# VH-VL binders against Ribosome-recycling factor (frr), part 10

Target 1, 187 residues: Ribosome-recycling factor (frr), of Petrotoga mobilis (a9bjd6)
Amino acid sequence: MAKRSSYAKEAEEKMKKTLEHFEDELKKVRTGRPTTAIFEDIKVDYYGMPTPINQVATLSVGEERTVVITPWDKKMLEPIEKAINSSNFGFHAINDGNVVRVSFPNPTIEERRKLVKAIKEMLEETKVALRNIRRDDIKKVKEIKNEGSISEDEAKKFEEEIQEILKENEDEAEKIFQRKEKEIMES

## First folded at step 4 (VH-VL)

Design j1 (framework fv_pozelimab)
Fold by ESMFold2-Fast, scan of step 4:
Structure j1 (fold): chain C 187 residues (1-187), chain A 120 residues (1-120), chain B 107 residues (1-107)
Amino acid sequence: as target 1 above (187 residues)
Amino acid sequence: QVQLQESGPGLVKPSETLSLTCTVSGGSIRSYYWTWIRQPPGKGLEWIGYIYYTGSTNYNPSLKSRATISVDTSKNQFSLKLSSVTAADTAVYYCARDYYDSSGYYFDYWGQGTLVTVSS
Amino acid sequence: AIQMTQSPSSLSASVGDRVTITCRASQGIRNYLGWYQQKPGKAPKLLIYAASSLQSGVPSRFAGRGSGTDFTLTISSLQPEDFATYYCLQDYSYPYTFGQGTKVEIK
């Protein structure tokens, strides 16, 4: 699908971005595995301005299930510690004078089930978005056919291709979900 | 070689509607997205919106209430109308092709730009 | 909207110099970033798309790097025709947003 003349190409690109957005949102879900993603956008006061942690510090995954946050300005150690401790993520951050360390406790089986339910809801929302793209693009194909710009046979072919692309992307969304579910349940 | 050329009035009065047309030559307007971008004198670039040759549009939320982009495939042209203009709308207006593939979107061909001054 | 911050706002350089311009996104944009060159009185020209892919016809001295939030454009051996203003653009999410521009001036 190289050419932009294909109506299916528009559907494919929109669906691809929808799946990438789904993957990015799943990275933020706490799985018991140490991850920097959950802390990157937490706001701290930097010289009077709310600023994301990833704009004032380097975040890395360290040893012993710990995220290490190294601020470029040592004055940010205490604000970062307080911001993480006051967040609704349930982490306990410790400032050791050089870095902020955040330990990741293992989630209980009940907590893991709740996380799986949350990401399942995200999957269903993603599938709805994919189906909306399919619906809107098929509507465009029908409008173009009514203008006389394409034949009835061409319109049918484009609609079938769009529907095939939907199936492929729904299957990919399911696979993305299953990888994250496995991560949650096995970590 | 694909070429784009903006045309329209160089002067528009405050509260009136700015109307610009982009003519595409050396290639078909069909099968591509087409975009408008503006640049106030001495400032940076602002994306206005795009249109697919079928008429599907998307706009910068800051301009959505005032901007309308349309396409005329028979003339190989697309146009921008911006209503209720003020001095803040004084800018060079560019049209460009919004090419996309699996790697993303990018503006590969640009018009030379047309200066629109909003003044009495 | 995604905010794009470029630094520096301007820099002075000589022919033959290595020049680096940075662009930072307010949120992760993967590799959906382009670099554009604009000379005075002219339209911008695409140099790099998808953060690191060189546009056809653009000299190999231009290189883009980065992913997520932090991106750089490097000109490895500055030529006279490279004195211009450079803009980054994110195409991850609508509206498309440009950085403020970096002016590369003659020393």
Scores: ipSAE 0.000, ipTM 0.454, lowest interface PAE 16.8, mean pLDDT 84

Design j10 (from n1 with heavy chain R30S D101S S104R; framework fv_pozelimab)
Fold by ESMFold2-Fast, scan of step 4:
Structure j10 (fold): chain C 187 residues (1-187), chain A 121 residues (1-121), chain B 107 residues (1-107)
Amino acid sequence: as target 1 above (187 residues)
Amino acid sequence: QVQLQESGPGLVKPSETLSLTCTVSGGSISSYYWTWIRQPPGKGLEWIGYIYYTGSTNYNPSLKSRATISVDTSKNQFSLKLSSVTAADTAVYYCAKEGYSFWRGYSFDYWGQGTLVTVSS
Amino acid sequence: AIQMTQSPSSLSASVGDRVTITCRASQGIRNYLGWYQQKPGKAPKLLIYAASSLQSGVPSRFAGRGSGTDFTLTISSLQPEDFATYYCLQDYSYPYTFGQGTKVEIK
């Protein structure tokens, strides 16, 4: 079996983390589908301490395109409602005495187009980050070759492996983007 | 920090093509949308259109038949051509960066200083 | 295209005054509204995005409110450097459209 060098494996690990970051950012992008991700990190005042909602409540996707936020302490209902309503996310939260419900309106065609535009920008930023990893790792290979620690042929092989891994990860980033675009346009 | 600078002729004759270039520094041209906005003397602002690194463009319908925006990533520049100009096209032309964050929406957070283009014989 | 109408077209005020400018969209634009400040001979500067979010570096005396069709920009205590023309912009639908501008001048 063809075996990748330690330099290629280092590049692969860095690029994997970059794609994971891209996927995590896409989970926060508003779609027609309800998601809890957008609310998990919103800070609420919990006994004088700013605390993420996911540390004081259970969040779940409910019926009728709603996110249901169930605080462990009912005294948190009003702080959570206020935090969501004061956020710049454009949601309207309703406290019914037991849970906070956030309704997800269907995005308009214009809003779906804006979301696709936004995730295209995120994709291009991700590709730049991947190319920077390639550049930095190839620079490292050249420095080691110049020190005499590896041969010219070994350096070329390692650079080719890094370039191959970049191509694979750019293709994977594109697939992640296409999956999210479909979700936005079809939901 | 991103900076933008317009350049091009300040005088264009009626029926000719207005041509302007915006040079971007301090950031990659491929990470954002790049836009042209104009302002006739003493009047308000009018959005002309945008371009993305991939060549994707969108134009104000009022200008679509005459406007062309292009990008040159090797020079970190984007350009506007507006054909068949008349006195009504006399304006200060601005280039701007259209940034996006899901939470912020779109905003023009960096602008060039503007360049006056006068259409006169 | 979405028409953006500002009110008033101009106003005169004194340093320390509370100034309110309104912007109305001809159709619903949710919170896709920005406010820009322009001083004579200068490019516009972003003050507020997403109807109510203050741009980094902008003084806290500036505040935006509203959603849907009705929006306001408030300057809670007008300073000498605030005499300028203010524009709203909808970025909900193409083409993006600006209001006609509100000139804030010294009384």
Scores: ipSAE 0.005, ipTM 0.506, lowest interface PAE 10.5, mean pLDDT 84

Design j3 (from n1 with heavy chain K97R Y100L D101Y F102S W103G S104Y G105D S107Y; framework fv_pozelimab)
Fold by ESMFold2-Fast, scan of step 4:
Order: sequence, then structure tokens, then C-alpha cells
Structure j3 (fold): chain C 187 residues (1-187), chain A 121 residues (1-121), chain B 107 residues (1-107)
Amino acid sequence: as target 1 above (187 residues)
Amino acid sequence: QVQLQESGPGLVKPSETLSLTCTVSGGSIRSYYWTWIRQPPGKGLEWIGYIYYTGSTNYNPSLKSRATISVDTSKNQFSLKLSSVTAADTAVYYCAREGLYSGYDYYFDYWGQGTLVTVSS
Amino acid sequence: AIQMTQSPSSLSASVGDRVTITCRASQGIRNYLGWYQQKPGKAPKLLIYAASSLQSGVPSRFAGRGSGTDFTLTISSLQPEDFATYYCLQDYSYPYTFGQGTKVEIK
């Protein structure tokens, strides 16, 4: 079918958002490449409130595989340093009086395998979310058919379109995963 | 009514590849997920993997390196190949369909009768 | 992988008894749980899907309940044809995983 129904388009849009979320989460996974994503949501005490680092500092990728964190208020240097060093990410942050620097060591082969396992779990969670979108949208089509608003043939057509979109998005999720897996194992 | 029937050799030697085929009758192989499940003698059920009628597959990670599922829409069949078998692969192998019409494409609504595969020299 | 644990592993019952089997998931699976019946020498048969929905053609004495991590299958008045092994299956995430089974035997 050259033009997909509004039900199929709704499924497509929801699945696209799910894949975008998957890509965003993968950017936070540590590889041989430095990334700011893993630090952005770490909480620091800012005027008595837990506040994400990206709300009190600018994060950027610097030279020598380091992330440079520049707080707007220099009094935040020590809290940011302590928050990163106490996190479970295994990084060592250094405060030089102006910025906090975090060096990215290259993962060992065993560490890379563990990272691949973690992103495989993210992929499977993403596929579950995609299948739930398909299930919910097909249920909606069946409800509309039962109310008499569309024919049996139209319902089958819309369900087929939704199923095609699920397959396309599951395949795309797999490709996104494989791309990240390659980056982890080969970088 | 949809029916599934497994076929293949009952005995496979260690290190060889076991090959099973499931024939679907009473309905099209289209618009469904088709799965293989096994059960070692006296033990529980283990999901092997599935195939979508267009050829897309997913496998249990424990078997992914050895398992290949394929589909032949012209014969209304799908097949399992499991390489490098050992005695641990001795089991009754079932083919099954994941339902689609109820919105629960994850449930196994039709099963074959099962075929025993013994791995022995 | 999600671990599915059934209890008891086996039980003995008489015709007319109320039988309860439980199934626990190692993590939340919402209502993505099915119950299957397997008689000796035969393929499993779907009884209940989506934790509580009775499959067409299955007697009303079978009932499923639960969500999240804790699930129950109840047979309100056991019949001779109900002596079998029962398996739960989570279909929330890959790989799909079955419980170890609960064997319902005649006393």
C-alpha cells in the first residue's frame, strides 16, 4: 500500500520516539571514546537541592580523551568532583581550580564484553516497547472495528500495516545495536 | 484448523548438525511468528528462537551461535538447524505458532506433536 | 534473563479438590504471563494468556491471577483430565523463559 493509514502512522511515530530514546541511552554507554552523556544527570548538591551536573556546569569533550566540566560557580568544583568520584562509573575526576577533568581509560576486552551485554539488554527492552506499541495500536483498531466504524477488511489492512512497521523498527533497533556493538569492540 | 508437524532424524551424532522441519497446514505461514521450543527428557521447556515469515529471526542467547531458523513460504514450512550438537541437546523438539489475532503475538497457541532427537554415538 | 520459579514443584490431589499453583518472576513482567498444560507424551497446551485471560475452549474451572512478579493458577474443582504438569511462561522480554513446572498427581 502506497499510503499508510493514520493508525499505522501513529504506530510509526511512537516507534520512532522509542528508537530515538534507545539511541540516546546508547550514547551514555562508555567506550574508548569520551562522552559527556554519562555525567550530565549525576546529581550534586546545589543550594540544598540535588541538581543534575548539566544544570550547574558546561560539559565538553577535551583533548587526551578527557571530559571537561566547567561549573558556572567555582564553589561547585569540589561537589562535582566528589559526586563523580563516588559514582559507580569507575572514573577519576581531577579538580584543577578552574574545571573538573575526567579521563577515559580504554576498556579491557572483558569490560567491553560486559558493555555489549548491557546494550543487548537495552535492545531487548526496546523491542519489548516496540511490540507493546504494536499490541496497543492493533487493539485500538479492533475496538474501532467492533464499534462499526470500519469494516473487517479495513481492520485487517490496518493491522497488516502496523505489523510491517513493527518489523521495520525491530530491524532498525538491531542495526542501531550492531553499530554500537562494533564501536565498543573495535575502538 | 491450523496444524503443525515436525519432521527430521531421530538420531544425530555428537558434533553433527541436527536439522528439523515444521510443516504448517490449515493456514498460511504469513503474518505470524513461528518458534522452536525444546524439552530434555524429564526436564522443563526451553525457548530456542523464532522466525517471522519474512525471514527475520531472534534466538535464545544460549543457542544463538549454533541455531539457525529459516522459512520457506512456498512450502509453508520453517526449519531449525542446530550445529555442533552434544548429549545436552537430546530433547523433544516442538514447533509452535505465536498468535496474532488476539493482539497477543507472544503466546504459543498452536503446537506440533514434538519429535524426539537423541544425540548419541 | 528473567527467572521464573514455580511452587510447589509437585503436588498430590484428589478429584474435586481446589488446586493452586504459583509462579514468580525475578523482575516485573506486568501481565505478560501465560499458563500451559502438558500431559505425558503430548505437546503443551495454552490455558491462560495475559495472566488472567482464559483461552477459548478451556474450562472455566481454570483461573489465572496476578501482575508484576507474583502469579497464580487455580483449578477450582480438579477433574481426572487435569492431572498434568503446568508451566508458566513470561513473554515480556527475550529470551522467553518458562518456569520449571508443577506436576499435579493423583493421590
Scores: ipSAE 0.000, ipTM 0.454, lowest interface PAE 12.8, mean pLDDT 84

Design j4 (from n1 with heavy chain F102I W103L S104T; framework fv_pozelimab)
Fold by ESMFold2-Fast, scan of step 4:
Formats: sequence, structure tokens, C-alpha cells
Structure j4 (fold): chain C 187 residues (1-187), chain A 121 residues (1-121), chain B 107 residues (1-107)
Amino acid sequence: as target 1 above (187 residues)
Amino acid sequence: QVQLQESGPGLVKPSETLSLTCTVSGGSIRSYYWTWIRQPPGKGLEWIGYIYYTGSTNYNPSLKSRATISVDTSKNQFSLKLSSVTAADTAVYYCAKEGYDILTGYSFDYWGQGTLVTVSS
Amino acid sequence: AIQMTQSPSSLSASVGDRVTITCRASQGIRNYLGWYQQKPGKAPKLLIYAASSLQSGVPSRFAGRGSGTDFTLTISSLQPEDFATYYCLQDYSYPYTFGQGTKVEIK
């Protein structure tokens, strides 16, 4: 069983963080399926302080493609309603005196294609970030070789390991993209 | 209204590098994909590649070893360099916008007029 | 790469005719297909995107249909300005690939 060098492990850790960031950004992309995640970080004015909705309310998925937002303080019903209605997400929120309800319409085929294009753009940016990690780590390996701390053969081995890890992570980024694309198109 | 205009030499010698620039007006280059497409005389269309303003590119594998697309956001331009040209690279070269705004979706909705490049000694 | 095959390669028609052009993908591309019209000496013009969506400013006599591997472009009542070459394009995966073109000529 072959084991990877510390330089390859450093590259792998950085690339793992990059893929985790990509996955987190994809979670924010609206797919037409009801989700609380989109609303959790929207800021509302709570006694003069911008405060995330998830710190002043409970969010849950309800009946008929609806997200139900139940504030702990009823005074927050109108601020939450207004914050969601003024958000860049294009939702219509309704306050019924007890909860705020947000309905999720199904996206049109055109809207789904726009979402897929957006995540494809994010995929390409993620691949650029992965290649930058590879470049920087190979540069570090070359510096260590030039200091005489490792041999030329060892440097070549470490560079090959880093390149292999890049290919693995580019493939994983592609799979993450394909799963999200399927989710968007199959709603 | 977005407009695109190609510029570059009409004649390139075999083995040299073809260089074309597309100037974008009527809109910012800091959105959408920007693409190059070519058409040899009397033949069909071939996609060369795209660039996004961040520098992200994708190329047709048939041209990847020779093609480089770059973007200059300060000039609102993007460019194509194609190295080691042969007579097979003689074509009309188009630049085009690929967008996903609310009206157009995924499409090449705006094209330059095209520029003929002849590869000949 | 995904191969796009158009049929027929050329056709002759008269003004007022219904014209149908087909495009077949070598693998499933969902609805990631566009149709483009090209007149001699001009750049291509987008007619249809997402297999069936009519581009703004394009006459309603143009219609796209299909999904997966088989697609059609129909011109319901051919006009003099419609004599041109038509290309399909898949934008499902890179490299984007065009069909070989269908030339619509006057009879």
C-alpha cells in the first residue's frame, strides 16, 4: 500500500476545504424544493442589531411546498416577513399572525437552466482554485529541493503525488456538480 | 444592447500565431461567458472555447494544445491566440456572448460580424 | 465528444410550405439544444434555446421540439427571408458541438 508525503497531504487538506466550500455554495442555490437553509442567514433588525433569522425563529418545512418560520418573539413576525420579501431570492412571504409562510413555486425549465449554468460557473472557479493549490505546493516542494533537504527523485515523487491528488479532486468536484444538476433538473 | 466586434490580421503565415481580439460594448464583460467559434469557408461551425472574466477557460480538446483565450476587463476585451497555424485554420472567426439572463437562458444571443483569417504563405 | 447529426443536409421548398429539420445527438443531452439560422455572409442568429423556447424577436412560425436525443425545428409557413442554413448546437457538455447544417433552398 503506498502512503502519501506530508506535502501531498497538505495539498489534499487544502483541496478538501475548497470542495467543502463549493458544496456549501451549492446549498444556497435555489432548486425549487422547500428548504430552510436559504432563510437561516437572512438578517432581520432585532432591537437595532442585524440578526440572522435562525437566532430569532424556528424554521421548518410545512405542507404544500411551504417553509414555516415561527419567531420566538411575535414582534419579529413583520420584520421577518419584510426581510424575506426584500431579499434577492424572489420569494413572497406571508405573515398570518402566528408564523411567516413562504411558498416555493416550481422553477420553469428556463429558470432551471439558469441555475445549472450558475453552478457550472462555480465548478470552473473551483477547478481554478484547485489548480492554484497544486501550483503553490509544487513550488514549495521545489524550494525544499533547492535547499538540499530532499533529493531530485523525492521532489519528482512528491510532485507526482500532488498532481494525482489534483485529478482526484477535480473528478470529485465534477461529481458534486452532477449531483446538484440532477437535483435541479429532476424537481 | 450588447455589441461585439472582432479585430486582427486577415492573413497569417503557416507556423505562426493567429491573434484576434473581441471588443465588447453596450454591457460589462464582468458577467456571462465569452466565446470563440470558427467556420472554414463552405463548412460548418466549430466551437473553440470560452472565458469568464475571472480567467476561467474551457477549450475544445481538438484545439486545446494551441489555443489560449484571455480577458482584459479594463479594456472590455477578450482575445484568442492560436499557435502553429496551418491552412486548416483558415476560417471566419466569430466572438459571441453566452448568457443566462432572464430573457435569453443558455444561448449565444449576440455575435460579432466575424473576421476572415486566411493562412497562406 | 457528442456528435450532432442533422437531416436532411439540404432541402428545396416553396414559400408557404411547412419545413421540418431534425437533429440527433449521439447521447442524451436533455433539452440543452439551440437552433441557429445563418444567411450567406452573416453571423449565425439564435432562433430557439432550451430545445423549445423561442428567442425574443423571432417569428412564431419557428418552433422547436424534442428532448434527449431527437429534436426538430419546424417552420410552419416558409417565408422568403427563411432561405438559409440552419444549425443545431448541444450545450449539454464540453466541447459544445454543432450539427453539420441543413440548407433550405428555394424550389
Scores: ipSAE 0.000, ipTM 0.445, lowest interface PAE 15.5, mean pLDDT 83

Design j5 (from n1 with heavy chain K97R G99D D101Y F102G W103S S104G G105S S107Y; framework fv_pozelimab)
Fold by ESMFold2-Fast, scan of step 4:
Structure j5 (fold): chain C 187 residues (1-187), chain A 121 residues (1-121), chain B 107 residues (1-107)
Amino acid sequence: as target 1 above (187 residues)
Amino acid sequence: QVQLQESGPGLVKPSETLSLTCTVSGGSIRSYYWTWIRQPPGKGLEWIGYIYYTGSTNYNPSLKSRATISVDTSKNQFSLKLSSVTAADTAVYYCAREDYYGSGSYYFDYWGQGTLVTVSS
Amino acid sequence: AIQMTQSPSSLSASVGDRVTITCRASQGIRNYLGWYQQKPGKAPKLLIYAASSLQSGVPSRFAGRGSGTDFTLTISSLQPEDFATYYCLQDYSYPYTFGQGTKVEIK
C-alpha cells in the first residue's frame, strides 16, 4: 500500500474520477426529498432584470416537507410565487404574505422502485467503467514490460496493485449506491 | 498443479456457527480472489462471497449478516464462518479460486472437491 | 440481484447430436457470463468465460455465444462424458448469480 507504483496510482486516480462522476449523476436523480437546488436558479423579474431566486431570497428546508423561500424585499413574494407555479417542475407554491412555501409530495412506492432500478443500472455501468480502467492499465504495464522498460517481477507487482485498487473502488461504488437507495426508499 | 481442499465438521447444530477452512497447495494464495460457493442437496449453486489475499471481502447480501471470510497467507488458507445456522444451510460447500481475464471477466478456474455440511440436532 | 434463467431445465440427446442451452439475464450484463459443467458428485468445472472464451483444456466442441441478455452454450457433437448439469453465471455485478441449471441426459 505505502509504495504503490505510478501505474497503480494512475488507475487509482481514474477510478476515483469515475466514482465522483457516479456520485454526481446520482445527485441528479430526484428522490422526492425537499431540496432548494431546483429553485435556486429560477429567474424572477427584479426591477426589470431577470434574476435568480437565490440572489433575491434565502431558501431553506422547513418542517413538514416544505421549502421556505424568504425574499429580502416583500414585493418579490408574488413574482417568486408566479415563477415557481409557471415552471414545468409541477410544484405548487403558496405565498403567505411573509414567505413562499413549496410542499413536496411523497413519491409513490412504484415511483421509488423505478428510481432504485435506474440507479442500479448506473451502478452497473460504473462497475464496467472501473473494470475497463483496470484492463487498459494492465495492458499498458504489459506493453512496457515487453519493451524491456520493467522486469517481469515488477509487471506482476503493478498488476496486483491495480487489481487491489479495482476491488476497493467496486466496494466503494456499492456503498455510494446503498446510500442513495436508502435515501430514495426512506424519504 | 493448484489444488484446493475444504475441511470442517460435517454436522453442525441449529443456531451454532459453521466453520470451514480451504487449504491451497501447489500455488500461492497471493494475487487471486478466493471464493465460497454452496449447493443444497439436489439444488443449484449459490455464491457466498470472496476474499482477496489482502483481506478485502464481498458477500452475497442474503448471507452478509451471518458470513465472515478470512485469509491466512502464512498457512495458505482461507476460511468461512457462518453464524446462526438452520436446516436451510445444509449444503455442499465449495471453495474456489477466482481469477480474471483482461476484459474484466471473472471466473472460477480451480475448485475444491466440496464438503457436505448437515445442520441437524 | 440479477436473475439468470436457463432453458430448458433438462434435455435428452443422443451421442453426436448438437445441443444448445440458453441462458437469459434479467438485465444487460454485456459479455460478463461464464458456463460451468457439473458431473454427478463432482465440483463444477469452468468451460467458458467472457461469454465466448474457451477455457484452456476444454474440448473445442463447446462454444458460447451471446451478449447483453441472451446467451447460448452449444455442444456441437455430444459425447458420453458430456452427461452433466450446465450452469451459467453472471459476473457483471455483485452478488454473482447462477442460473438454475440445465441437465443434459444421453438418451
Scores: ipSAE 0.000, ipTM 0.470, lowest interface PAE 15.1, mean pLDDT 85

Design j6 (from n1 with heavy chain K97R D101E F102W W103L S107D; framework fv_pozelimab)
Fold by ESMFold2-Fast, scan of step 4:
Structure j6 (fold): chain C 187 residues (1-187), chain A 121 residues (1-121), chain B 107 residues (1-107)
Amino acid sequence: as target 1 above (187 residues)
Amino acid sequence: QVQLQESGPGLVKPSETLSLTCTVSGGSIRSYYWTWIRQPPGKGLEWIGYIYYTGSTNYNPSLKSRATISVDTSKNQFSLKLSSVTAADTAVYYCAREGYEWLSGYDFDYWGQGTLVTVSS
Amino acid sequence: AIQMTQSPSSLSASVGDRVTITCRASQGIRNYLGWYQQKPGKAPKLLIYAASSLQSGVPSRFAGRGSGTDFTLTISSLQPEDFATYYCLQDYSYPYTFGQGTKVEIK
């Protein structure tokens, strides 16, 4: 990692969070490959409180393109089954008395095209968010310089650091997108 | 302080490859997006693409199949190659820095003077 | 891709006139809009960035307004050196797209 000012570090942390959010959203996008991510945050009624599935069950990828959801309390089997079947993800969950199983069908070519378009839109939104962080942080640097707290030379250095961090994170966002696109098209 | 200068042949035959180089002086190429923009005679501006010094590129989808941008950090230069040219590729080609003039906002703050490339037999 | 439409395509004006040029995006671009001036035979010059921020060295008679889809560039008192073609640019998303240009010519 390159040495950076506290202003650049702020930008870097915000951008890292933005990329983490992007990766998490991409994990929810259905591909031909089974994934637990799409189910982890679905809410189930746990004693009157909406609770994410990953807080009441263990999720794993099993055999035959199936996600296996094992609740810690067997009383949660039916609520989990109902929550998944009520979701707009188009999956059919089966409760076998011990676990909830969800099968992943292969997407059609048309479905794959729709998924690629959706993740491209997510990438563009992510890039906008990254640029907003850069713009806001450069504004802070300019305000601090005008306030007299830093020199013109220091302000230029901090601005360049923030710009470098933006480029690194835009490149990383693009790579994250390309990996997911390949996964969708290959599986 | 920062200056950009385009160079390359002004005449290219149809079906051949257009090749241009932009030389950056007064600043390091190891920052900012380095961009190519073109303008056909009497028409508006079209963004071609950019390169970052690490080799990362982004292209206008309309040109992506034919355009290649490369960077040479040791010479402080970046270049455009556009394959399979036709008369429609006749334009003034500009190189530009996508960034900011220090504490100013982000946009195309420095441009080369432009070089006319004519595609003709 | 985001389409940028300028209005008018050309206008005739006299020194001292107030000139307004409009730019419309086909979808929301927040404040990610720049204005450029191009004189014959010259490269474009940045005038306004972030829809309303005046670039260093640009005269205060140039002002940008707007957000979302509707933007304007105003020249409060046209000077002889202002006769040029003006372009808007959205830098919200790639590919970046320019408006078709507005030519400001002598009346």
Scores: ipSAE 0.006, ipTM 0.463, lowest interface PAE 12.9, mean pLDDT 84

Design j7 (framework fv_pozelimab)
Fold by ESMFold2-Fast, scan of step 4:
Structure j7 (fold): chain C 187 residues (1-187), chain A 122 residues (1-122), chain B 107 residues (1-107)
Amino acid sequence: as target 1 above (187 residues)
Amino acid sequence: QVQLQESGPGLVKPSETLSLTCTVSGGSIRSYYWTWIRQPPGKGLEWIGYIYYTGSTNYNPSLKSRATISVDTSKNQFSLKLSSVTAADTAVYYCAKEGYDFWSGYYGMDVWGQGTLVTVSS
Amino acid sequence: AIQMTQSPSSLSASVGDRVTITCRASQGIRNYLGWYQQKPGKAPKLLIYAASSLQSGVPSRFAGRGSGTDFTLTISSLQPEDFATYYCLQDYSYPYTFGQGTKVEIK
């Protein structure tokens, strides 16, 4: 096991945030399982100002594969309905006079394969971001070594720590992807 | 055997900058990580940040806009400056060494200073 | 930030008792956990690092266990000098965060 230098700890923190971002983006991917996450950031016209739905309404998962959106102001029912129906997510919102309901249909096998491809692209982008963090942190280590502040042996040790942290985070990214892939294909 | 000793004024006025120095003896400041931790009277511990002798620092985000940790390798000292202080910054301030155990490959704060009480009041 | 919650906040025990203190992380921290003892009016002292590794010079009655989110510190036979407040600390992620502390009172 590796010594945890300040460079390794810095890389670890940046990579952790990268994985958290990846996981948050995956929550927005339509999987046939009802989720509020995909609707929270959709903008609605609130008294002339574009405003995220989660700032004007409560979102919850209801019965029969439905997300229920309850606006605090009933005048927002129609704007929310229109915003969701005009979104690129392919959902159909229904305003029943009290709440907006969004049904999650079961995707076809072809649609599930497209979703898996999309999240695979997200995984690859995430891995590139992780490798860029490693590259940048190793560059810092080399600069400090070239300034004479650390020895060649110390620089090699710090680089090895950063590489180990990269491997751990790439493995974690793969696991996050695999969980979501299973959810999409088996739901 | 490494020993740490905090020094600095015990009283700081609101809105001023709190300045503390930690003197390292019994070992080189060009090894290990050097950390500041504080404890308000009767409360728990709060990590402020750390420095490595090369100037690499990490700060608690809650204090990052006000805190600066620096190192002086010629004096074997590291220091904390905390700007725009208020009564909420009244605490015992500790400096500590984050040591490395080569058997397990992990760090722990194995040496601490005595602590110095800093009171923020007019 | 990772929140560290200790249980109990305080306890009273007799000399010779087995004392267990728990520490829970709000997210996985692997084994990047330390236990620190603070006696009244003194600086904290490291007891356990890497969740289960006993610091040099610390009595063997102290033992740490756990990984991920759930950790325990056990004192197998409480001694009078063990009167103190005990803190867990995660050093997995910045900022490092301490638990709120567990005060152990003899009697």
Scores: ipSAE 0.000, ipTM 0.419, lowest interface PAE 23.7, mean pLDDT 83

Design j8 (framework fv_pozelimab)
Fold by ESMFold2-Fast, scan of step 4:
Structure j8 (fold): chain C 187 residues (1-187), chain A 124 residues (1-124), chain B 107 residues (1-107)
Amino acid sequence: as target 1 above (187 residues)
Amino acid sequence: QVQLQESGPGLVKPSETLSLTCTVSGGSIRSYYWTWIRQPPGKGLEWIGYIYYTGSTNYNPSLKSRATISVDTSKNQFSLKLSSVTAADTAVYYCAREGIYDFWSGYPNWFDPWGQGTLVTVSS
Amino acid sequence: AIQMTQSPSSLSASVGDRVTITCRASQGIRNYLGWYQQKPGKAPKLLIYAASSLQSGVPSRFAGRGSGTDFTLTISSLQPEDFATYYCLQDYSYPYTFGQGTKVEIK
């Protein structure tokens, strides 16, 4: 038990939720495993409207590390193939006249670096969110001090506790990032 | 739509620092990457580097020791400083928006839109 | 750094002609290749991304092909407004590198 103030505990709860969100977003980043999730939201032109693939086709995991995309309208085969082949995922889509088959190859070292760059930006956004929580909670402490509800010494103690919690959570965010980076680079 | 406009002095003396600013209008600087590219008169294009609104940067290794890119989110601007300039740094300098690599969308990086460019001459 | 070599350096053609510009990477870049058009005194404009995808608002006479190391830009029926210099760009790895450019002159 750290015996922290209620102000510090509020900051800690908010930062914990921010880290949980970061972890959830990183879980969506995959390498080496076939999944339909990557393709479901890619937009294709459907009668002039950008439409997610999962609204014009059925997606399933097939044999030999493939995803099979079966459009309900055969005229969508070429647009779907084009959209997938144009992506940064490095996948190879083949249209056989009935379905689009997407091979799930291992990404190149450069493609892995692009993924690491993307998750690094997610880490930096997470740190910004953590610092915003710290800023807002310190502002609350200063307001209650100015109202005369707590002493200057108490306000300083609470602000120091909030700063400590920020440091702990920034370190935890770095650790979460490093685990995912290792997964991407070594898979 | 989003528009970019470069500004800064057109003449810089050798050994001094070149300073340029790009103003973003019609959209937030808190998304996408923001890039500097230059073109010496009559020659091809050279990528200088990028910045993300959080301060994350990457530079062309040929310019890394002299180039600094910064962002001011309150003014919706990003800036390039290039130190110790020589005549070889004479060029039209462009700012441009670079797409974000989004694992879910899978779209590749591309540069669009571009600013109109600003000529910087390095001469005594 | 990845070297991008364009050919030819320049070409002259008549309105209505089919013209082809080539771009070669010094190593495999998959489909991480864009084509840009630059008219005299203007900033470059994105024409094609991901080697073959036409940017919104760009005329369908422009087409990109290729993957790996060899890429082409084709203009199927050259128009007067197509007078410009064309650049390829690899966005596979840092630093991003452009080709030297191909100047298209209309006879």
Scores: ipSAE 0.024, ipTM 0.600, lowest interface PAE 6.8, mean pLDDT 85

